# Miniprotein binders against b1l550: the designs that were tried, part 257

Target 1, 279 residues: b1l550
Amino acid sequence: MRLPEELLERARDIHSEAPSHRIKLDRVGSFGLKVPVEFKGFLLLAEADVWVSLPEGRRGVDLSRQVEAIYELSNPPKDPFSLCREAAISLLEKLNYADSSGVSIRFDAPLQDGESLKYYGVEISSIASDEIINKIRVEILGMTACPCTAELIRAYKSSEIAATHTQRSLGILEVSTKAEHPDPDKLASIIERAMSSPLRTYTKRPDEGGLVIRSLSNARLAEDVVREMIHLFLEEFGHLPEDTHILAAVRSMESVHMHDIYAERSFSLDEIRKEISSH
Below, E stands for the ipSAE of ESMFold2; O stands for the ipSAE of OpenDDE; V2 stands for 0.75 times the mean of E and O plus 0.25 times the DockQ between their complexes.

## First folded at step 20 (miniprotein)

Design zb17 (at its last look DockQ between E and O 0.96; V2 from the best seeds 0.81)
Fold by OpenDDE base, look of step 20:
Structure zb17 (fold): chain B 279 residues (1-279), chain A 97 residues (1-97)
Amino acid sequence: as target 1 above (279 residues)
Amino acid sequence: SEEELERLADEFRELAERLGYDEIEVEREGDRFTVTAERNGVRIRIEVEVNGKEIRITVTIEKDGRRIRFMYVITDPEKLEKYLEEIERIIKMFLGE
């Protein structure tokens, strides 16, 4: 049943009324939208959040306009980065009472692994105000081997490749920048290269054996992984604005413990450069 | 290169022209140029800086007292066309196109 449009003339515009308490809200919007995106030739259904700020003098946000803004831009499906940036800007333009807007898009990104596919988690965000800040978070699983146990075993039994415990580790890179979103595949590659070895979706026995041997020969602490991620990041993305913020982290699902090992570093690009140069 | 900077300046001028801007100013300062234009109360400022293989594009759009600024840092020339198209779409949003 559709109500007569004439009723709109009689109804109060609740959203435009003054609130009972004049308080600005930072984010009001729709969370958990599903939007199609095109990524590396794949059509993916991504999860999206859209929001704007609400001034103190307005009771509510026009949520329908927010939803309209992102769906207009998502047809036909486009890359999620452009969609994110354009949608954030569109929200500000369409909702003129807002001084800030934001869009977040989440999906599993396909990554070629021989004849099969791997994946990494990606969250893309754009926050618009007087300036636009773009944020990307990439998460990918790898494998780490413990160098400490390896050293103990080596000391006990002379072997070229010492046995050690291995575990699945989640690497995380989060970048916030005034530039466009960094390439997520490059970020994923940095994380994988920082690990003892990558994971594989499909392995034959020789490949699996090789993967384990690689890990054992490249044993790394969680701390080593984070430092390596930062180092590799600087090599690939050193051209980004100096105020670019970086979070590098690893969560290791330690196989000898009931708990995880976690390490992180959060700094601006300029701060990291200064620190490395001082050494 | 100087030739690259000139080409970029022309591309952004043409972009403004395609968008219906008639008062387009291009100012060059060394390895930088700025394109400014105004149409129907929508003012655009595009600053481009070339440093080696790196192209920095800063776009500022002003409408009804609001300003929005966004930036691209391009190291791959193949991405330039993509971002030009994006910039065009964004400006069109403000023009009500």
Scores: ipSAE 0.794, ipTM 0.922, lowest interface PAE 0.6, mean pLDDT 92
Fold by ESMFold2, look of step 20:
Structure zb17 (fold): chain B 279 residues (1-279), chain A 97 residues (1-97)
Amino acid sequence: as target 1 above (279 residues)
Amino acid sequence: SEEELERLADEFRELAERLGYDEIEVEREGDRFTVTAERNGVRIRIEVEVNGKEIRITVTIEKDGRRIRFMYVITDPEKLEKYLEEIERIIKMFLGE
């Protein structure tokens, strides 16, 4: 049922009024929207959040305009990174009372794994004001092998026993930059290469043995996984603006412990270069 | 090469032309050029700097006193066309077309 459009001229526009309490709000919007995206030939259903700032003199946000703006840009489905950046700018342009806007998009990204697929987590955001800040977070599982236990076992039986405990570890890279979003596959690759070995969807016995041997040859402390992530990140993305901010982290689900181990480092490109050059 | 840089400048001129800009100013200094134009109260400034394989593009759009600035740092030349299309779509938002 559709009401007569002439009512729009007679009704109060509640959202454009001044509020009783003139207090600016930082984020007002719609969260948990389902948005179709296209990533590497896959049609994915992503989860999105959209928001704008609300000045002290405006009572409410035109929520239907926010939702409509992102849905118009998502039809037909397109690259989630372009969608994120364009939607943030569109919100700022269309809602002229806002000083800033933001969009977040979350999805699981497919990766080829032999004859099968595996997935890693991606969350991106774009925050627009005078400038655009683009953020991407990638999470992917890998395998780590403990070098401390490997060394003790080696010392016990010289080189005749090659063993240590192995476990799944979650690697995290988060990048905030004024440049376009970094390629998530490159970030995922950095994380996997920093680990002792990647995880596979499935393996047959000969391949499983090879995977374990590779992990033993690349035994690494959680701390050193983080350091290797940083090293590899700088090689691939050292060209980004100097004020680009990175978080590198790993959460290791230690197989011989009742609890996890966690390591992380946050830095800007400028800060880490000065730190490295001082040694 | 110098020929590749000339082609790149032409692509940005053509982008502005597709959006209906008539008087497009292109200023070049070595490996850097700037495209400026105005139409229907929407002013654009596209600054491009080339350093080896790296292409840095900074876009500034001004409308009704509001300014927005965004950038790309492209190291893969295959991505250039995708980002040119994105820039074109964003400027079109401000033109209301």
Scores: ipSAE 0.720, ipTM 0.903, lowest interface PAE 1.3, mean pLDDT 88
ESMFold2 (binder alone), look of step 20: mean pLDDT 84; pTM 0.858

Design zb18 (at its last look DockQ between E and O 0.96; V2 from the best seeds 0.82)
Fold by ESMFold2, look of step 20:
Structure zb18 (fold): chain B 279 residues (1-279), chain A 98 residues (1-98)
Amino acid sequence: as target 1 above (279 residues)
Amino acid sequence: SEEELERLADEFRELAERLGYDEIEVTREGDRFTVEAERNGVRIRIEVTVNGREIRITVTIEKDGRRIRFMYVITDPEKLEKYLEEIERIIKLFLEER
């Protein structure tokens, strides 16, 4: 039912009252929203979270206003990175009692794979206060081949054996910066190039053989995958602000073990440059 | 180049004009320029530097005693127009009534 407008004048504005317990809240918002976005010509349905801070003297947040604001910015559907940055700023401006705001957007990014598609995971966020901090996390599966087993089998003097164990590995790059979000395709490419071979949606038999040969030719330890990811990242994104923070990681689902192998390194750009120049 | 910097300054002046700013102040210092303007209590300051193929843009917006600052570090000049449009949309948010 719809109630008469006159009630608005008689009812107290609960949100603007002081709470009985004057305690600041860090994040108050709406989580799990479905928002349309456009990425590389694809129309995708992304999942979004929106929030603002709440000062100790204000009882509630205008939740309908924040949901309305992000949907206004998402119609028509647009680039998720622009949406994320603009929504975070819009929330802070429109809910002017807050001293910070945040937006997160998650989607699977389509990637052309021959005549088919594959995908990788993307999560972005923008947190606004006096400044904006933009974060992007990219996750993509690839193939790794063990160099230790490959060397052992090579040393075993069979004239026709070239083999090692291979497995799926999940590569992760996470970047937090004051600059705009890095291009997710470039981050995904860095991860794939650091691995022994990319994964394909499907292959015909001759192409599958080539993929396996490539992986054997690029056998790498998980530790060296992470090191190569860092090297390639610095080549592509070394121009970002010096206080930009990066996490590079790989989780390898080792085919010959009952457990995973994990390697990671986090650093700021100024930290890693000092480390490299000392060697 | 000097011509590239002049073109960028013109683009940001035009951006401010499209948003209804008048009395736009553009100051230049070597490889950088600053665009400053105020309208209806919304003050903007846009700092741009060009270093080789890198364009750095820093936007500061002040309204009701509050300041917000954000930046871009553009290495692909083909993306410049997209980010100019984004900056314009963001400033417009502050000029609209809440």
Scores: ipSAE 0.755, ipTM 0.913, lowest interface PAE 1.2, mean pLDDT 88
Fold by OpenDDE base, look of step 20:
Structure zb18 (fold): chain B 279 residues (1-279), chain A 98 residues (1-98)
Amino acid sequence: as target 1 above (279 residues)
Amino acid sequence: SEEELERLADEFRELAERLGYDEIEVTREGDRFTVEAERNGVRIRIEVTVNGREIRITVTIEKDGRRIRFMYVITDPEKLEKYLEEIERIIKLFLEER
């Protein structure tokens, strides 16, 4: 049953009324939308959150307009980065009572692994106000080998390749910048290169053996991984604005312990350059 | 290169023209140019700086007393066309009647 449109003329606009308490809200929106995106020739169903600020003098947000804004831009499907930026701006323009808007889009990004696919997690965001800030978070699994155990085993038994425990490790790069979102494949590559070895979706026995040997020959602490991620990031993305903020982190699922090892560094490009130049 | 800067200036001028802007001002200052235009109360300012292989594009849109600024930092020339199209789409959003 559709109600007569004439009722809109008789009904109070509840959203435009003054609230009982004049308090600004930072974010009001729709969370867990599903939007199609095109990424590297794949059509993906991404999860999206859309929101705007609500001024103290307005009771509610026009949520339907928010949903319309992102879906209008999602047809035909486009790259999620452009969608994110355009939608954040569109929200702010269409909902003119808001002083800020935001969009977040989450999906698993396909990554070619020989004849198969692996993936990394992506969350992209754009926050619009007087300026737009773009944020990207990339998460990818790799493998680490412990150098401490390797050194103990080497000291005990002379071997060219020392045995050590290996574990799955999650690498994280989060970048917030006034520039466009950094290339997620490059971010994923930085994380993988910072690990002892990448993971593979499909391996034949020779490839698996090679992967393990590579890991053992490139043993790294969680701390080493984070430092290497930062180093590689600066080489690839040193051109970004100096106020660009980065979080580099690793969570190592230690195979000899019941707990994980975690390491992180948060920094701006300006801060880290000053730190490195001082040594 | 100077030729690259001129080409970029022309591309952004043409972008403004396609968007129906008739009063387009292009100002050059060394390695930077600015395209400014106004249409129906929507003012755009596009600032482009070229430093070697890096192109920085800063877009400012002003409408009804609100200002929005966003930036691109392009190191791969192949991305320029994509971002030009995006900028055009974004400006169109403001030119649309609410």
Scores: ipSAE 0.787, ipTM 0.918, lowest interface PAE 0.6, mean pLDDT 92
ESMFold2 (binder alone), look of step 20: mean pLDDT 83; pTM 0.845

Design zb19 (at its last look DockQ between E and O 0.93; V2 from the best seeds 0.81)
Fold by OpenDDE base, look of step 20:
Structure zb19 (fold): chain B 279 residues (1-279), chain A 98 residues (1-98)
Amino acid sequence: as target 1 above (279 residues)
Amino acid sequence: SPEELERLADEIRELAERLGYDEIEVTREGDRFTVEAERNGVRIRIEVEVNGKEIRITVTIEKDGRRIRFMYVITDPEKLEKYLEEIERIIKMFLEER
């Protein structure tokens, strides 16, 4: 049942009214939308958040128009990067009272693993104002082997390959840039390469043995993983604007402890280049 | 190459023409060029800088006192067409809403 349109003429526009308190809001929008995206030949259902700023003189945001903006751009399904950027811009254009907008899109990205798939978590964001900032967060699981225990075992029993404890570790790269979003597969690859070994969806016995031997032969502290992630990131993405901000982090789910080990570094490209050049 | 820069300038000019811009100004300064145009109160500025294999495109759109700027840093030539199409779609959004 649709209400008579004549009722709209009689009803006050609540959203355009002055608020009881003249306070600007930074973000007002719809969170947990589901939008289709095309990614690497997969049609995925992503979770999306859309928002705009609200000026002090306006009571509410036109939420229906925000939802319309992203769904218009989502049909037909397109890559999530273009969708994110275009939707952020469209929000500012459609909602002229807003001085800023934002879109965030989250999904599990498929990654080929032999004849199977593994995945990484991705969050793609664009924040629009006078300028557009693109943000991407990639999270992927890997394996680390502890070098400290390996050294103790080596000292106790002379072995070419020292036994050590291994654990699952979550690597994180978050990049905020004025350029377009960096390639998430490359970011995921950097994280995997920074760990002792990648994870596999399935392994045959020879492959599993090889994966473990690789990890033991490439034992790394959580600190080593973060430093390696930064090093590899600079090699691949050193062309990005110097004001590009990066968070490199690892959370190691330590197998010998009840707690996790966490390490991170936040930096700009300009900052880290100056740091490295000073050595 | 200078020839590649000229081709890219022509492609961006053609993009503006497809969008119905009649007065298009193209300024070239060495390894940079700028395309500027105005239509129905929507002003566009597309600045391109070529540094080796890197193409940096900065787009500025001005409408009703609002300015929006965004950037691409293209290292893979295969992505250039995709981003030009995106730029065209974005400018079109501003032209359609009166």
Scores: ipSAE 0.779, ipTM 0.914, lowest interface PAE 0.6, mean pLDDT 92
Fold by ESMFold2, look of step 20:
Structure zb19 (fold): chain B 279 residues (1-279), chain A 98 residues (1-98)
Amino acid sequence: as target 1 above (279 residues)
Amino acid sequence: SPEELERLADEIRELAERLGYDEIEVTREGDRFTVEAERNGVRIRIEVEVNGKEIRITVTIEKDGRRIRFMYVITDPEKLEKYLEEIERIIKMFLEER
């Protein structure tokens, strides 16, 4: 049952009061919202977080207005990247007491895999203040084949056995930029191309054999995968602003060890160009 | 090309006109142009630079003493219309009264 709206005239507006302790808050918002998005013809249910900054002189945030803002923009469902950027700006404009706003959206992106589908993880965010910073993180599994063991087996049997251990490896690219969000499919492609082989949703025995043979022919250390990701990223996205920041990483679930191998590199485009040109 | 740059400038001028701006200044220098306008206390500045296949668009919106700046670095010409429509929707947010 709805209460009489006239009570608003008599009740204190708690949110607009000054707090007893005048302390600014960096992020106040609604987290774990489910928002419909349209991605490449698929209707997906994404998870979203929305927030704004809260100045020291304001007791609370108009949380219902935050939620209303993103849901109004998500109906009808649309491209999650446009939604993310537009929602962040809308929050800052609508909640004019805030110095900054933020939106994050998470979903599994469908990807064609022959006659089937697979997926990869996507998380995007947009942080709005006097400038807008857009961030995208892509995670996708691939296959790696160990070159160290391959060389040992080759030496043992002098080319009789082309073998090594293979394992799943999780590749990560994270990009933070003032430009629009990079295309997640291109980021996923960079990660997969840096691996020894992509993973498939399913294979038949002849195709499975071919996949393993390709992995053995393209053996890579986790370190090599990260370096290749960086090389391929620069070819595809070297046009982004100089202060664009990238994290490239791999976590390899080594099949012959009780533990994983991890490699990563963070850099700005300006930084990496100077590093490469000095060598 | 000069013709392509002129068409893009016309598209952005028309974008501002659709939003109700009527005092639109367009300044061009080489492969760069700027569209500036103000309506109902909402000032916009759209700076465009074309360099080969790359189009850089920087949008600045100012309202009530607050300014917001965002940009696009477009290498796929098929996406230009989509981003111009996004820019139009964003500016419209600032022109609407609550």
Scores: ipSAE 0.771, ipTM 0.917, lowest interface PAE 1.1, mean pLDDT 89
ESMFold2 (binder alone), look of step 20: mean pLDDT 85; pTM 0.876

Design zb2 (at its last look DockQ between E and O 0.95; V2 from the best seeds 0.82)
Fold by OpenDDE base, look of step 20:
Structure zb2 (fold): chain B 279 residues (1-279), chain A 96 residues (1-96)
Amino acid sequence: as target 1 above (279 residues)
Amino acid sequence: SEEELERLADEFRELAERLGYDEIEVTREGDRFTVEAERNGVRIRIEVTVNGREIRITVTIEKDGRRIRFMYVITDPEKLEKYLEEIERIIKMFLR
């Protein structure tokens, strides 16, 4: 049932009214939208959040316009990075009372693993105001082997390849920049290369054995993984603006403990360069 | 290269022309050029800097007293066309 349009002439515009309390809101929008995106030849259904700021003199946001903004841009499906940036800008243009906008898009990104697929988690965001800041968070699982236990076993048994405990570890790279979003596949690759070994979706027994041996031969602390992630990031993305902010983190689901080991470093690209150059 | 900078300047001039801008000013300063144009109260400024294989594009759009700035840092030339198309789409949003 559609109500008569003539009712709009008699109805108050509730959104444009002054609020009872004149307070600015930072984010008002629709969360948990589903939008189609094209990524590396895959058509994916991504989760999206869209929002704008609300000035103190306006009671509510025109939510329908927000939803319209992102769906107009998502048909036909396009890459999620362009969609994110364009939608953030479109929100500001369509909702002229807002001084800032934001879009966040989340999905599992496919990654080729031989004849199979593995994946990593992606969250892409664009925040628009006088300037646009693009943010990307990549999460991918890998494997770590403990060097401390390996050293103890080596000392005890004099083995060339010492046994040690291994565990699944989640690596995280979050980048906020005034440039376009960094390549997520490159970020995922950095995380995988920083660990003892990558994970595989499908392995035959010989391949699995090789993967474990590789991990044992490349034993790393959680701290080592984070430092390696930062090092590799600088090699690949050192061209980004100096005010680019990086979070590098790892959560190791330690197999000998009931708890996880976590390590992180957060800083700007400029700060990292200064720190490394001072040594 | 100087040839690359000139090609880029021409591409961005053509972009402005396609968007219906008639007063386009292109200024070159060393390894940087700026394209400035105004149409129907929508002012655009595109700054491009070439440093080796790195192309930095900064786009500023001004309309009704609002300013929006965004940036690309391109190290892969294959991405340039994609971002040109994106910039064109973005500016079109303001010309509506």
Scores: ipSAE 0.800, ipTM 0.925, lowest interface PAE 0.6, mean pLDDT 92
Fold by ESMFold2, look of step 20:
Structure zb2 (fold): chain B 279 residues (1-279), chain A 96 residues (1-96)
Amino acid sequence: as target 1 above (279 residues)
Amino acid sequence: SEEELERLADEFRELAERLGYDEIEVTREGDRFTVEAERNGVRIRIEVTVNGREIRITVTIEKDGRRIRFMYVITDPEKLEKYLEEIERIIKMFLR
């Protein structure tokens, strides 16, 4: 059943009324939307959240207009980063009572892996007010090899054994900046290069052997991985605004322990440059 | 390069012209230029700085007392046209 549109003239506009309790809300929106995006030639179904601020004098948000804003920009499907930035601005323009808006988009990014594909996690957001702040989080798995055990086994005098425990480790880079979102493939590459070895979708024995040898030759503590991620990040993205904020982290699923190891560092570009220049 | 700066200034002037802006003012100071224009109560200001391979673009849009500012720091010249198209789409949102 469709109701007559003439009722809109007779019904109260509940959303535009003043609320019983005059309290501002920071985020009012629609979460878990499915949105098509185009990423590096792939058509992906992403998950999106959209929201705006709600001033104390307005009872509700025009939620259908909110959803309409992102969907009209997503057809035809386009680059998720452009979509994210444009949608955040569109929300603020369309919902003139809001003093801020936000959009987040999450998807698994395909990455070429020999003759196959592998995937890494991407979450982006854009928050618009009088300025726009863009955030990207990239998560990708790699392999780490313990240098402490490797050194102990190397010191073992009766054998020429090259061995240590290896494990999957999740690397994380999160960047918040006034500039456009950094390229996620570059962030993923930084994380992988900081690890002892990348992971592959599948390998044959010779390739698998090569990965293991690489990991043993590049054994790193979780702490070393985080430091290397920061070093490589600064080489690639040191040009970003000085107040750009970064989080670099690793969660290592240690194969010889019942628990995980975690290391992280957060910093602004200004902070880390001062720290490094003191050495 | 003065040639590169002039080409970029022409690109942004043409962008504003495509959006229907008239009386576009371009001012230059060293390696920086600014494009300013107003149409239908929508004022734009595009500040561009060139430093080596780095192109920094700051866009400010004003309409009905609301101001929004966003920026790009472009180090890959192949991405310039993509971001110009994005800027044009964003400004168009504020025009009728």
Scores: ipSAE 0.764, ipTM 0.917, lowest interface PAE 1.1, mean pLDDT 90
ESMFold2 (binder alone), look of step 20: mean pLDDT 82; pTM 0.829

Design zb20 (at its last look DockQ between E and O 0.96; V2 from the best seeds 0.80)
Fold by OpenDDE base, look of step 20:
Structure zb20 (fold): chain B 279 residues (1-279), chain A 97 residues (1-97)
Amino acid sequence: as target 1 above (279 residues)
Amino acid sequence: SEEEMERLADEFRELAERLGYDEIEVTREGDRFTVEAERNGVRIRIEVEVNGKEIRITVTIEKDGRRIRFMYVITDPEKLEKYLEEIERIIKMFLGE
């Protein structure tokens, strides 16, 4: 049943009324939208959040306009990065009472692994105000081997490749920048290269054996992984604005413990450069 | 190269022209140029800086007292066309196109 449009003339515009308490809200919007995106030739259904700020003098946000803004831009499906940036800007333009807007898009990104596919988690965000800040978070699983146990075993039994415990580790790179979103595949590659070895979706026995041997020969602490991620990041993305913020982290699902090992570093690009140069 | 800078400047001028801007001002200062134009109360300023293979594009749009600024840092020339198209779409949003 559709109500007569004439009723709109009689009804108060609740959203435009003054609130009972004049308080600005930072984010008001729709969370958990599903939007199609095109990524590396794949059509993916991504999860999206859209929001704007609400001034103190307005009771509510026009939520329908927010939803309309992102879906207009998502047809036909486009890359999620452009969609994110354009949608954030569109929200500000369409909702003129807002001084800030934001869009977040989440999906699993396909990554070629021989004849099969791996994946990594991606969260893309754009926050628009007087300036636009783009944020990307990439998460990918790898494998780490413990160098400490390896050293103990080596000391006990002379072997070229010492046995050690291995575990699945989640690497995380989060970048916030005034530039466009960094390439997620490059970020994922940095994380994988920082690990003892990558994971594989499909392995034959020789490949699996090789993967384990690689890990054992490249044993790394969680701390080593984070430092390596930062190092590799600087090599690939050193051209980004100096105020670009970086979070590098690893969560290791330690196989000898009931708990995880976690390491992180959060700094601006300029701060990291200064620190490395001082050494 | 100077030729590359001129080509870039022309490309951004043409972008403004396609968007229906009549009064386009292009100012060059060394390794930088700025394209400025105004149409129907929508003012655009595009600043481009070239450092070697790196192109930095800063776009500022002003409408009804509101300003928005966004930036691209391009190291791969193949991405330039993509971002030009994006910039064009964004400006069209403000023009009500």
Scores: ipSAE 0.792, ipTM 0.922, lowest interface PAE 0.6, mean pLDDT 92
Fold by ESMFold2, look of step 20:
Structure zb20 (fold): chain B 279 residues (1-279), chain A 97 residues (1-97)
Amino acid sequence: as target 1 above (279 residues)
Amino acid sequence: SEEEMERLADEFRELAERLGYDEIEVTREGDRFTVEAERNGVRIRIEVEVNGKEIRITVTIEKDGRRIRFMYVITDPEKLEKYLEEIERIIKMFLGE
């Protein structure tokens, strides 16, 4: 059953009315949308949020136009980064009353792991107004090995035991920039290379032993994992605008502790270059 | 090189032509050029700067008093065509096409 469109001529346009309280809103939108995307040849079902700002004089947002903006662009499925940037701009163009718009897209990115797959977390966003600001957050698990415990065990009984505790650690890179979103695979690679060893989907005993030995050979403090992430990031992405903002962090689920260890650093490219040059 | 800059400028002129722009002004200064055009109240300005293998593209679109600016910093030449297609799709949104 569909109602006649002639009724639109007689009904009040509730959304365009002034509200009882003239208060602007920063984000009004639709959250948790399911959107198909194409990533590196994989067809994925991503989760998206879309929103716009709402001026003080407008009572409501045309939510169907918001949803339309992203779904029109997602059929056929396309690169999630292009979709994110284009949808944010489309929202601003379609909803003339808004001063800003935003889109976020979340998915688990597949990564080849031998003959198998593993996954890492990706969340991207684009905020459009006079400019577009693109943000990407990548989270990937790796292995860390504690150098402090390794040294204590080495000193015990003339270092006959080569051991330390190893644990899963979550590495995080978050980048906010005026340029296009950085490649998530490159960000994931930076995180993994900064850690003691990558994690594998499946290992047989000799491979498992090798993984542990590799991590022991690369024992690192959480602080030094973060420093290495920053160093590798600058090598790969130093070309981005100077006001690009980065957060680099590690959350280590320490296997011998009741609690996690956390280290982080936030910076702009301009700031970190000055800091490094002062040494 | 001069030949590579001319080819790149032609790519952006052709992009504007595909979008139906007639009065396309291309201004060049060394390793930088600007493409400006206006059609149906939609003004575009595409600023391109080449520094070695790095291509910086800044796009400004203006319609009905609203202006939006976005950029790309391309270090992988294989991505140039992808971003040209994205720019074209975005400008089409403003043209209503």
Scores: ipSAE 0.709, ipTM 0.902, lowest interface PAE 1.4, mean pLDDT 88
ESMFold2 (binder alone), look of step 20: mean pLDDT 85; pTM 0.864

